# Miniprotein binders against p81326, part 40

Target 1, 226 residues: p81326
Amino acid sequence: MLHFGGFIMEINHISKILEKEREEYIRNKVEEYLKQGFSKDDAVNKANQSWRTYIGHRIQDVIYNLLKKFLKDSGLKVTTDKALNNRNLPEELDKVKRLIAINYGEYLFLPDADVIVYKVENNDIKIIAIISVKNSFRERRFETTYWKLKLKESPVTSHIKVFLATPDKDNEISYKCPNGKPKKMRIILEYELDGIYFLKEDFEETEKAKHFGKIVEDIIEISKKL

## First folded at step 14 (miniprotein)

Design v11
Fold by OpenDDE base, look of step 16:
Structure v11 (fold): chain B 226 residues (1-226), chain A 83 residues (1-83)
Amino acid sequence: as target 1 above (226 residues)
Amino acid sequence: SDLEKFAEQLIEFAEYLIRLAEEYLEEGRPKIAIEWLELAVRFLQMALELARKNNLDELAERIEKLIERAKELIERAEKIKES
């Protein structure tokens, strides 16, 4: 139990480090866009948009690597939707891709899946969980919920757990009823998803809303039941 | 043991963070590199404590070498930052 406290605290530093990069990144990008002939206001707006994309990818990569390392000894494998976007996939990854595909009649499409956790038993692949990683909720607030609902519609994918991992730096979903007013986004996400994991300390903890440090244990436990 | 496995996981994650920091150094961003290296050191220190408590001397020695490497990279990054 004591070792979990230190681990939890260090996880919180991940988001803090990423946020420290913002000022320098924005400054450099603003300068770049000004040199390209954009107005000051346009340069700032473009820099902020660039930052959102950049930081989103960075946090996804860090979380992917974290989960990959900490799930490895449990016999669990980790991949990403990006890794599945290849014409020549290894047999294992091709099977993973097919097992997370959503049916739209004439077409199959993949859900947004920043991290995919699966196990291989007797040459059979079982998808355990999909983790959506979001640095902020400024855009696509319920996208993860949409994919969860779509995955539930098929007996092939209905067992797949869908988790959200976020530092929630803007406190958009950290509390259910701040100041006595219900936060629609928090309530809906917590209701529809299998769990929300926070890379921060300041949030309302519930059965489904936990610190990110718990996600490894939770995934391992789920994997044992499948 | 489960503790030994956890220590190894911490080490592997710290090694990833060190590589990440090296990428930032190559990009000429020593300030952020130092932050990642310091985080890596903290994970390694956690692993070291686990190794020592369980009398895993070989593992402890390996961790100490990694900490030393990370600290050397921090020193290098600080020099780059000052220039």
Scores: ipSAE 0.846, ipTM 0.938, lowest interface PAE 0.5, mean pLDDT 93
Fold by OpenDDE base, look of step 17:
Structure v11 (fold): chain B 226 residues (1-226), chain A 83 residues (1-83)
Amino acid sequence: as target 1 above (226 residues)
Amino acid sequence: SDLEKFAEQLIEFAEYLIRLAEEYLEEGRPKIAIEWLELAVRFLQMALELARKNNLDELAERIEKLIERAKELIERAEKIKES
């Protein structure tokens, strides 16, 4: 792609823009919690937790819309686990929901699936990929890995690719062995997942660890093989 | 062509960013709205370059109108920010 470099650079700005509102958000939330009668320390802690939740959802929404727009011309459809969390689903989405469900014997549960990519051919739905979008890894570091392993256990879901998309702001998984010390989380995530896609420039690139700008092409290529 | 498709994808994503910025403006957050609008403009500029290089005049005109809209929203947001 002639302008792939520019596209990559602009993708990197997404997370930067989202982080610019942090100071204002925290200030406003602290004030809110103080008015509710919390101590200053409690208010700050609650505000920070609220921010993590908020920014997590925002980045997921942006990435969802990005993938939706850039995959559409390939005949690929995109949805989210939130969209599937409805009692009355259209037939297509009900099928999608069933095709990603994990069997726990008496119960079926959905994996965490921030973005779900699928195609429809002759009224048959094929799930192509699940993308987990994480702004940070402070909590549930290996949750995406768990879902990948669970999906792999069934012939119904074993073909589904599981990707992680992250700006990795805290450089938790950007490098495998910085300063000669192995980063356990990077190594495990890269080993277990089908790919890690970074919304940043400063990371160790490998076959599985790529810039987020490549995810569209990779998904399209996978879709052609299914 | 693949380039035309990519240009259209850039346009549609930029339109999403413009809508996102409008939501921030409605919330009284012009500073962040401006940041999203500027990003939208950059995506549209990429699309415009592609359109021009491929002699897609109608597409180029559409993109230019979107850039103009985004810039007008930036100006509005700046005025709100200064108040």
Scores: ipSAE 0.847, ipTM 0.938, lowest interface PAE 0.5, mean pLDDT 93
Fold by ESMFold2, look of step 17:
Structure v11 (fold): chain B 226 residues (1-226), chain A 83 residues (1-83)
Amino acid sequence: as target 1 above (226 residues)
Amino acid sequence: SDLEKFAEQLIEFAEYLIRLAEEYLEEGRPKIAIEWLELAVRFLQMALELARKNNLDELAERIEKLIERAKELIERAEKIKES
């Protein structure tokens, strides 16, 4: 149950480093697209879209590795939706996949879960939490909320905690009532989800909205109750 | 024991960050690699403080070697950046 203020502060450097990468990345991509024959305007648009995809994947990878390293000695295992979609799936991961799948009649689908935390006790698998990683809220703003509501519909999945992790650099959900006006997206996300974890310092902290560095302790505490 | 486990976790995450930085160096991106390496060193220094406070001498020695390796990579990256 270790919680160092230095750890929390250093975690926020991850998003700062990623942001420093943007200028160089965009410049290199524009040059690449121009060589492919795209107009300047098209090259810039494609470079920005490429950046959004790249940064999203990088944030997910860092979060996955952080959780894997810091949860390991608490008997907790971590996997990803990408790993669960492989054709040659080990038995353990096949069980994880089955335990989070949502039934749509003849079809079974996985929720949009970037990172999944689970534990194994005597060959029994318990899903603890899923973490959705969002770099921006341009599209699919409430997809995470939809999956939380679907997981609540079954007694098999209703215990699964659903978290959102984000740098939220554009302050789309950082404050509940900026300038006295309710921010619908922040209010709905906080109400419906089990937690929102920010990869930055400047946001409105609440019981559910916390610094990302606190997610490790929270997951460990939840796992003790299962 | 719990503090030793946390120190090991800090080390493992720092090692991941060092490998990430090495990938950036291979791609010819030393400026960003330095940023990741500096973050790795900060986590290693945190682990070193824990190890020393708890008289974990073998662990502290291992962490010091990892910090030295990361600093050597920073020096290499600085030379690449300035060429």
Scores: ipSAE 0.800, ipTM 0.922, lowest interface PAE 0.7, mean pLDDT 89

Design v12
Fold by OpenDDE base, look of step 16:
Formats: structure tokens, sequence, C-alpha cells
Structure v12 (fold): chain B 226 residues (1-226), chain A 83 residues (1-83)
């Protein structure tokens, strides 16, 4: 228990470090776009868009590596949707890919799955959880919810837990009813998803909304029941 | 033991952060590299405390060497930052 507090604080620092990079990144990109002949306003807009993409990938990579290391000793494996986008997959990953696929009649498509947690038992693969990692909710606010609902439609995928991990920098989903007004996004995401995990301290904790530091334990517990 | 496993997990994650910091250094971004290295050191310190409390001397020594390496990288990054 005592080691949990320190771990939680250091997780919060991940988000802080990523934000410290923003000013320098934006400045450099604005300068680059100005040199390309864009207007000041266009350069700023493009720089901000570039930053959102860049920081999104960075936080996903950090969280992927964190989960990979801290789940390893529990016999759990971790991969990403990006790793599954290969024509020549190892047998194990090919099975993982097939087990998360969503049926659209003539076509199978993969959900957005920044992190995929699975176990291998007796040569059988069981998908445990999909974690969507979002730095902000400016775009695709309910995308994770869509995939959760689609996964529920099949007995093959209905057991897969879908989690959201976020620092929620803009406080879009940190509280359910700030100032007495319900936050639609928080309420819907918490209702539809299996859990929301925050990489920060300032949020309303509930049964489903927890600090990111608890995600490892929660995933391990789920894995034991499957 | 479970504590030994947890210490190893902390070490492996810290090693990842050190590699991440090295990438930033190669990109000429020492300020952000230092931030990641400092975070790595804090994770290693947590692991070190666990190792010491459980009389895991060999593990403690390994962690101390990693902390030293991370600190050396911080010093190098600071020199680059000032240049």
Amino acid sequence: as target 1 above (226 residues)
Amino acid sequence: SDLEKYAEQLIEFAEYLIRLAEEYLEEGRPKIAIEWLELAVRFLQMALELARKNNLDELAERIEKLIERAKELIERAEKIKES
C-alpha cells in the first residue's frame, strides 16, 4: 500500500513532463510553417494540430511501455493495434488480431486499440482488455464508447474490457457535475466503458473512475476471472 | 518474491525512460531529456528502497549503478543545455 502512493505521484509526473514540451514544440513548428509560406494564423493552427498528434503518440507509447513492464510478471502480454497492422504477423499476434475484430458483414475491422492486454493459456489466447489512451477529447469524444458497444455485440468479443486512460488536461471528464451541471461526456463514458483511469490527482473518483495507478491491479484481477 | 518482482518492474520501466531520454538528447532536446531522466531516477529510488528493505543486496547494487548512469546522463544533458 505505501509504495502505491509514490507510484501514483510519479504517474502524474508523466503528464506534466509531456506538457512541458508543448511551448518549445509549438514555437519550432510555427517557425517551420512560416518558412513554408503560411500565414501566422495558419502556422499557429497547423502547429497546434501537429502537437495534438505528436503528444497523443507520445503518451500512448509511454503507457504501452508502462503496462508492458508492470503486467509481465502476471503472465499477461501487451500489444498495440499498430503492431497488428502487418501482413506477416507471428501466429500469436495473428490470433490476437482475429479475436478483437469486429464484424461488419462482408468486412472485419479492428477497433481502435492503443493497448491490448491478453494472456496465453494452453495455446489459447484470451483477450482481457483494450485501453484507449487520449491526451484530450477535442476530437472523437465518443470513439472509445463506439468500439465498446461494437465489441459487446459479439459473443466472441463481449467479454473484453474497454478502458480509457487520460490525463484529461482540459478537465472535460474529471467531474460528473461541476457547478451542479452534468457533464454529458463524463457520464456517458463512465456508463458505457468498463473504467476510466486518470493520470492526475484532480478528478472525481468513483467505482469506474480511478487513478491510473490502479489499472495494473484491476487488469490482473480481471485476468484471473477469465 | 512479489516485492522483488515489483522492484524489477520499476527497474525495467526506468530503463525505458532512460532510453527515451537518450532519444531526446540525440534530437538536441536536453531540457526534456533531463525531465525524463529525473523521473527514471525516482522510479529507481523506489526500487532501491524495496531492495534494501528486503535485504536484496545484489539487486540494490544493480539499481545503484543504474541511478549513477542516469545521473551521469543528466550531467551530460545539463552541459549540452548550457552550451
Scores: ipSAE 0.848, ipTM 0.939, lowest interface PAE 0.5, mean pLDDT 93

Design v14
Fold by OpenDDE base, look of step 16:
Structure v14 (fold): chain B 226 residues (1-226), chain A 83 residues (1-83)
Amino acid sequence: as target 1 above (226 residues)
Amino acid sequence: SDLEKRAEQMIEFAEYLIRLAEEYLEEGRPKIAIEWLELAVRFLQMALELARKNNLDELAERIEKLIERAKELIERAEKIKES
């Protein structure tokens, strides 16, 4: 139990470190865009947009590597949708790609899957979970929910757990009913998804809304039932 | 043991963070590099505690060497930051 507390605290530092980079990043990008001939207002707006994209990728990469290391000894493998976007995939990854594909009639498309957790047993691949990693919810608020619902429509993919991991720095989904008013986004995400995992301390904990430190154990437990 | 596995997981994650910090150093961003290195050290310290409590002397020694390396990188980053 004691080791769990320390681990939880260190996970919270990941988002804090990433946020410390913001000021310097914005300053440098503003200067770059000013040199390109943009107005001050345009430069600031573009810098902020660039930051959102940049920080989003950074947090996804850190979380991917964390999960990859902490799930390894459980016989679980981790990949990303980006790794699947290749014409020449190893057989294993080609199978993973096919097993998460969503049917749109004439076309198959992949869900947004920042992290994909799977196991290999007797040369068969079982997809365990997809984790969407979001730094903020300013854009695409229910995108993860859409993919969860689409995955449920097929017996091939209906078993796949879909989780959201976020520091929720703007407190958009940290509480269900702050000030007595229901937060639509929190309620819907918690209802539709298999879990929400927070990289922070200040949130309303529920059966489905937990600290990110629990995600490894939860995924391992799910993997044993499949 | 499960504790040994957990310690190894923390070590491998810390090694990733050290590599990440080195990338930031190469980009000329020592302030952020130091933050990642300090986080790596904290993970290694947690792993070290696990190793020591379970009398895993070889693992403990390996962790101590990694902590030393991370601290040396912090010192280097601080010098770059001051220049």
Scores: ipSAE 0.834, ipTM 0.933, lowest interface PAE 0.6, mean pLDDT 92

Design v37
Fold by OpenDDE base, look of step 16:
Structure v37 (fold): chain B 226 residues (1-226), chain A 83 residues (1-83)
Amino acid sequence: as target 1 above (226 residues)
Amino acid sequence: SSLEKRAEQLIEFAEYLIRLAEEYLEEGRPKIAIEWLELAVRFLQMALELARKNNLDELAERIEKLIERAKELIERAEKIKES
């Protein structure tokens, strides 16, 4: 129990470190865009957009590596949608790609899957979970929910758990009814998804809304039932 | 043991963070590198506690060497930051 508390606190530092980079990044990008001939307002806007993309990728990479290391000894494997975007995939990853594909009639498309957790048993692949990593919800607020609903439409993919991991820096989904007003986004995401995991301490905990420190154990438990 | 596995997981994640910090150092960003290195040290300290409690002396020694390496990188980063 004592070791779990320490681990939780250190996970929260990941988001804090990433936030500390923002000021310097924005300053440097603003300067770069000014040198390119943009107006001050345009430079600031472009810098902020660049930051959102940059920090989004950084947090995804950190979470991917965390899950990869902490799930390894449980016989679980971890990959990403980016790793699946290759013409020459190893057989294992090609199977993973096919097992998460969504049918659109004439076309198959992959869901947004920042992290994909799967197991290999007797040469059979079972997809366990997809984790969407969101630093903020300013854009595409229900994108993860869309993919969850699409995955439910097929018996091939309906068993796949879809989780959201976020530091929720702007407190958009940290509480269900702050000041007595329902937060539509929190309520819908919690209802539709299999879980929400927070990389922070200040949130309303529920059966589905937990600290990110619990995600490893939850995934391992799910994997045993499949 | 389950505790030994947990310690190894912490070590491997800390090693990733150290590599991440080295990338920031190469980019000339020592301030952020130091933050990641300090986080790596804290994960290694957690692993060290697990190793010591389970009398895993060889593992403890390995962890201590990694902590030392991380601290040396912090010192290097601080020198770069001051220059």
Scores: ipSAE 0.838, ipTM 0.934, lowest interface PAE 0.6, mean pLDDT 93
Fold by ESMFold2, look of step 16:
Structure v37 (fold): chain B 226 residues (1-226), chain A 83 residues (1-83)
Amino acid sequence: as target 1 above (226 residues)
Amino acid sequence: SSLEKRAEQLIEFAEYLIRLAEEYLEEGRPKIAIEWLELAVRFLQMALELARKNNLDELAERIEKLIERAKELIERAEKIKES
C-alpha cells in the first residue's frame, strides 16, 4: 500500500486526542462530586478514578471499532467483554464465552479480555487473540500475564494470542532500560505476552513491542496459520 | 477489489469517528469533537487518494461528500466553541 506509514501515523493521533480532554473532564467531575457533598480530597480522588474508567472505556471502544472495521473482510469477527456479559447471549457469542472461560473447580471466570478476535468456520469457532486495553499501570499491573499463563495451561486455549494495547503516556513500559536500569514491568510484560501495541510514536520497538497500527496485519497473519 | 475494500474500511472507521464527535457535540464539548472530526477527515482523505489513484470515480464522489459533511460539522463546532 502506498500510505501504510500514514495509517500508522494517523492512528497514533487517537491517544493525543484522548489526552487533550483530561483537565476539563477532571475539573467538571470534581464540581459534580462537591455538589454531592463529598469533601475536596474525596472529590478529587473520585474524579481521578472516574477519569481512569472513562478514558479506559473510550480507548476500548475506539480499538473495538477499529478492529471490527479493518478485520471484517478477512473473515474475522470481533466482540468485547461487555458483550459476553449480556444476559441473553446469542449462541455464537455463548460459544466464544465458553472457549475463553477458565475453570476454577466450582467456578468459571472470564480472563481479562477487553476485545476478542475470532473466526467462524462451519459453525466452529476458533479464538485468535484477546486484547487487554490498559490506559495506565497504577493497579493490577500483571493481571494480563496471569491470564496468559492460565490460557497456556490447556491445549484448547494455549494457541490464543494475548496482546496488550496502551498509550502508555507516562512511559511506564515504553523502554526496557530507562536510565540504564532494567524496567521490570516492561521486561516481564514483553516476555510473557504475545505482543504489546503502543498508541504513540516514542517507545522502544521490538519484535513484540510495536506501533498499534501494525496489529491488524499481525492478527490477519496469525489467523492464516490457524 | 482489495483496494476498494481498503478504502471502504477507511470510510467506515471515519464514519465511526464522526459519530463519536457528534456525541461530544451533544455533550457541549466542541473542542474535543473538532479533534475527532479532523481525524475522520484524515482517514477520508486517505480513502479518497486510494479511490482517485485507481479511477473509482463514484467512490471518490461519495468520499468527497462525506468530507464536506465532516467539515460542515467542524464549522458548527467552531461557532459553539465561541472562538
Scores: ipSAE 0.823, ipTM 0.929, lowest interface PAE 0.6, mean pLDDT 88
Fold by OpenDDE base, look of step 17:
Structure v37 (fold): chain B 226 residues (1-226), chain A 83 residues (1-83)
Amino acid sequence: as target 1 above (226 residues)
Amino acid sequence: SSLEKRAEQLIEFAEYLIRLAEEYLEEGRPKIAIEWLELAVRFLQMALELARKNNLDELAERIEKLIERAKELIERAEKIKES
């Protein structure tokens, strides 16, 4: 067995490595914005906002590639909402896009789906899971929950598991009741979502809240039941 | 075997990390590149252990070559960082 411990520790390093980039990134962006004529305070604020966007995309890309590699041998395929935002999609991806679409009457919209896991059997596509990857919860704290609830409303999408993956660097959802005080966001996310997966060691483990190292196994198990 | 598959998964992910590191090097960011390369090496070492335990000599040799490549990239990145 891969000493599950070693793999877990290495997963935890992903977010740490990404955060080491912050100081340099901020410095460079501040300089850029100052050159554009912004005030020092505005430049710093803009740089921090830029960083949040940048690091969010970076962690999503890493997690996408991780899942793609580790799910491949199970016959599972992985894509992203970004890949689906194309006018000229291959037939397979066009089907995937349609199978995750949410009905708003006159309109169909896609949920936020950083990672989409699906299988192809006998030319039929089955969507297995959507994984939302969040580096932090400063904005849109319950967005993933909204999409889960919307997916649940249709028999076409109700079977789709929705997971959240996060390093939770600010410990916003790592514990349910730290110091006896309930963390509303953790409780709600854990209740509404099918699972929360942490890219860190220091968190309260539950049936739904696990280390990210478990997500591959969980997805494979779900895929066998569909 | 399941262990062979896991080793291949680790290799493929490590190869991705190496490519990621190369992108950082191209951007002139050797410090972060080194961090990704070191992580890649650790994943490859895990794969190597699996290969050796299962007497997968060909796979082990492939992994060792990848580790060597990653280490060479680290050395190159360190030189860039010091310059």
Scores: ipSAE 0.838, ipTM 0.934, lowest interface PAE 0.6, mean pLDDT 93

Design v40
Fold by OpenDDE base, look of step 16:
Parts: structure tokens; sequence; C-alpha cells
Structure v40 (fold): chain B 226 residues (1-226), chain A 83 residues (1-83)
């Protein structure tokens, strides 16, 4: 029990460290865009957009590596949608790619899958979970929900758990009804997804909304039932 | 043991964070590198506590060496930051 508390606190530091980088990053990018001949306002806007993309990738990479290390001893494997975007995939990853594909009639497309957790048993691959990592919800608020609903439409993919991991820095989904007003985004995401995991302490905990520190155990438990 | 596995997981994640910090150092960003290294040290300390409680002396020694390496990198980063 004591070790779990410490682990939770250290997970929260990941988001804090990433936030500390923002000021320096923005300053440097603004200067770069000014040198390129953009106006001050345009430079600031472009710098902020660049930051959102940059920090999004950084947090995804950290979470991917965390899950990869902490799930390894449970016989679980971890990959990403980026790793699947290759013409020459190993057989294992090619199977993973096919098992998460969504049917659009003439076309198959992959869901957004920042992290994919799967197991290999007797040369058979079972997809366990997809984790979407979001630093903020300013854009594409229900994208993860869309993919969850699409995955439910096929018996091939309907069993796949879809989780959202976020520090939720702007408190967009941390509480269901702050000040008595329902937060539409929190309610919908919690209803449609299999779980929301927060990389922070200040949130409303529910059966589906948990601290990110619990995600490893939850995934392992799900994997045992499949 | 399950505790030994947990300690190893913490070590491997800390090693990742150390590599991440080294990338930031190469980019000339020592302030952020230090933050990641300090986080790595804290994960290694958690692993060390697990190793010590279970009398895993060889593992404890390995962890201590990694902590020392991380601290040396912090000192190096601080020197770069001051220059």
Amino acid sequence: as target 1 above (226 residues)
Amino acid sequence: SDLEKRAEQLIEFAEYLIRLAEEYLEEGRPKIAIEWLELAVRFLQMALELAEKNNLDELAERIEKLIERAKELIERAEKIKES
C-alpha cells in the first residue's frame, strides 16, 4: 500500500515537468517566427499551436514507455499506431494492426491508438486495450469516444477496452458537476469509454475515473479475463 | 518475486528517464534535464527500498550505482546551466 502512494505522487510529477518546459519553448518559438517575418500576434499563435503538438507527443512517449516497462512482466506487449504505420511489419505487429482495424466498407482504417496493449498466447494475438493520451481537450474533444463506438460495431474489436489518460490541466473533465453544473464532456467520456485515468490528484474519482497509477493493475486484470 | 519484478520495472523506467534527460542535455536544455533526472532518482529510491526490504543486496547495489550516475549527470547539468 505505501509503495502505491509514492508511485502515484511521482506520476503526477510527469505532467508538472512537461508544464515547466512551456515558457521556454514558447519564447524560443516566438523568436523563431518573428525572425521568419511573422507579426507578433501570428508568432504567438503559431508558437502555441506548435507547443500543443510538441507536448502532446512528449506525454504520449512518456506514457508509452511507462506502460511498456510496467506491463512487461505480466506477459503483455505494448505498441503504438505510429509503429503500425510501416509497409514492412513483423508478423506479430501486422496481426495487431489487422485486429484493431475498423471497417468502412471498401476501406479499413486504424483508430487513433497512442498505446496498444496486447498479449500473445499460443501464437494468437488478443488486443486488450487502447489508450488515448490527451494533454488537453481544446481540439477533437470526442475523438476517443468516436473510436470506442466504432470498435464496438464489430465482434472482432468489440472486446477492446478504450481508456483515456490525461493530466487535464484545464480541469475540463476533472469533475462531473462543478458548482452544480454538469460538465458535458466528462459525463459523455466517462459513459462511453471504459475508463479515464488522471495524471493528477485533484479530480472526482468514480468507478471509471481513476488515478493513472491504477491503469497497470486494471489492464493486467482485464488481460486475465480474456 | 513480485517485489523483485516491481523493483526491476522501476529501474527500467528510471533508465528511460535518464536517457530522456541526456537528450535534453544534448539539446542544450539543462534545466529540464535536471527535472527528469531528479524524477529518475526518486523512482530508483523506490526500487532501492523494495530491494533492501527483501534483502536483495545485488539488486540494491545496482540501484545505488544508477542513483550515483543520475546524480553525476545532475551535477554536470548544473554546471552547464551556470555557464
Scores: ipSAE 0.839, ipTM 0.935, lowest interface PAE 0.6, mean pLDDT 93

Design v49
Fold by OpenDDE base, look of step 16:
Structure v49 (fold): chain B 226 residues (1-226), chain A 83 residues (1-83)
Amino acid sequence: as target 1 above (226 residues)
Amino acid sequence: SDLEKRAEQLIEFAEYLIRLAEEYLEEGRPKIAIEWLELAVRFLQMALQLARQNNLDELAERIEKLIERAKELIERAEKIKES
């Protein structure tokens, strides 16, 4: 139990470290855009947009590597949608790609899948979970929910758990009913998704809304039932 | 053992964080590099505690060497930060 508390606390530092980079990043980007001839207001706006993209990728990479290391000994493998965007995939990854594909009639498309967890048993691949990693919800608030619903429509993909991992720095989904008012986004995401995992301490915990430190154990448990 | 596996997981993640910090150092960003290195040290300290509690002396020694390496990188980063 004591070791779990320490691990939880250290996970919270990941998002804090990433946020410490913001001021310097914004300053440097503003200067760059000013040199390119943009107005001060345009430079600030562009810098903020650049930061959102940059920090989003950084947190995804950290979480991917975390899950990859901590799931390895359980016989679970981890990949990303980016790794699947290749013409020449190894057989294993080609199978993974096909097993998460969503049918749109004439076309198959992949869901947004920042992290994909799967196992290989007797040369058969089973997809366990997809984890969407979001630093903030300023854009595409229900995108993860859309993909969950689409995955449910096929018996091939209906078993795949879809999780959201976020530091929720703006407290958009940390509480269900702050000040007695329901937070639509929290309620819908918690209802539609299989779980929400927070890289922070200050949130309303429920059966589906947990600290990110629990995600490894939860995924392992799910994998044993499949 | 499960505890040994957990210690190895912590080590591997810490090694990733050290590599991440080295990338930041190469980019000339020592402040952020130090933050990642300090986090790596804390994960290694957790692994070290697990190793010691289970009398895994060889593993403990390996972890201590990694902590030392991370601390040396912090010192190097601090020197870069001051210049």
Scores: ipSAE 0.845, ipTM 0.937, lowest interface PAE 0.6, mean pLDDT 93

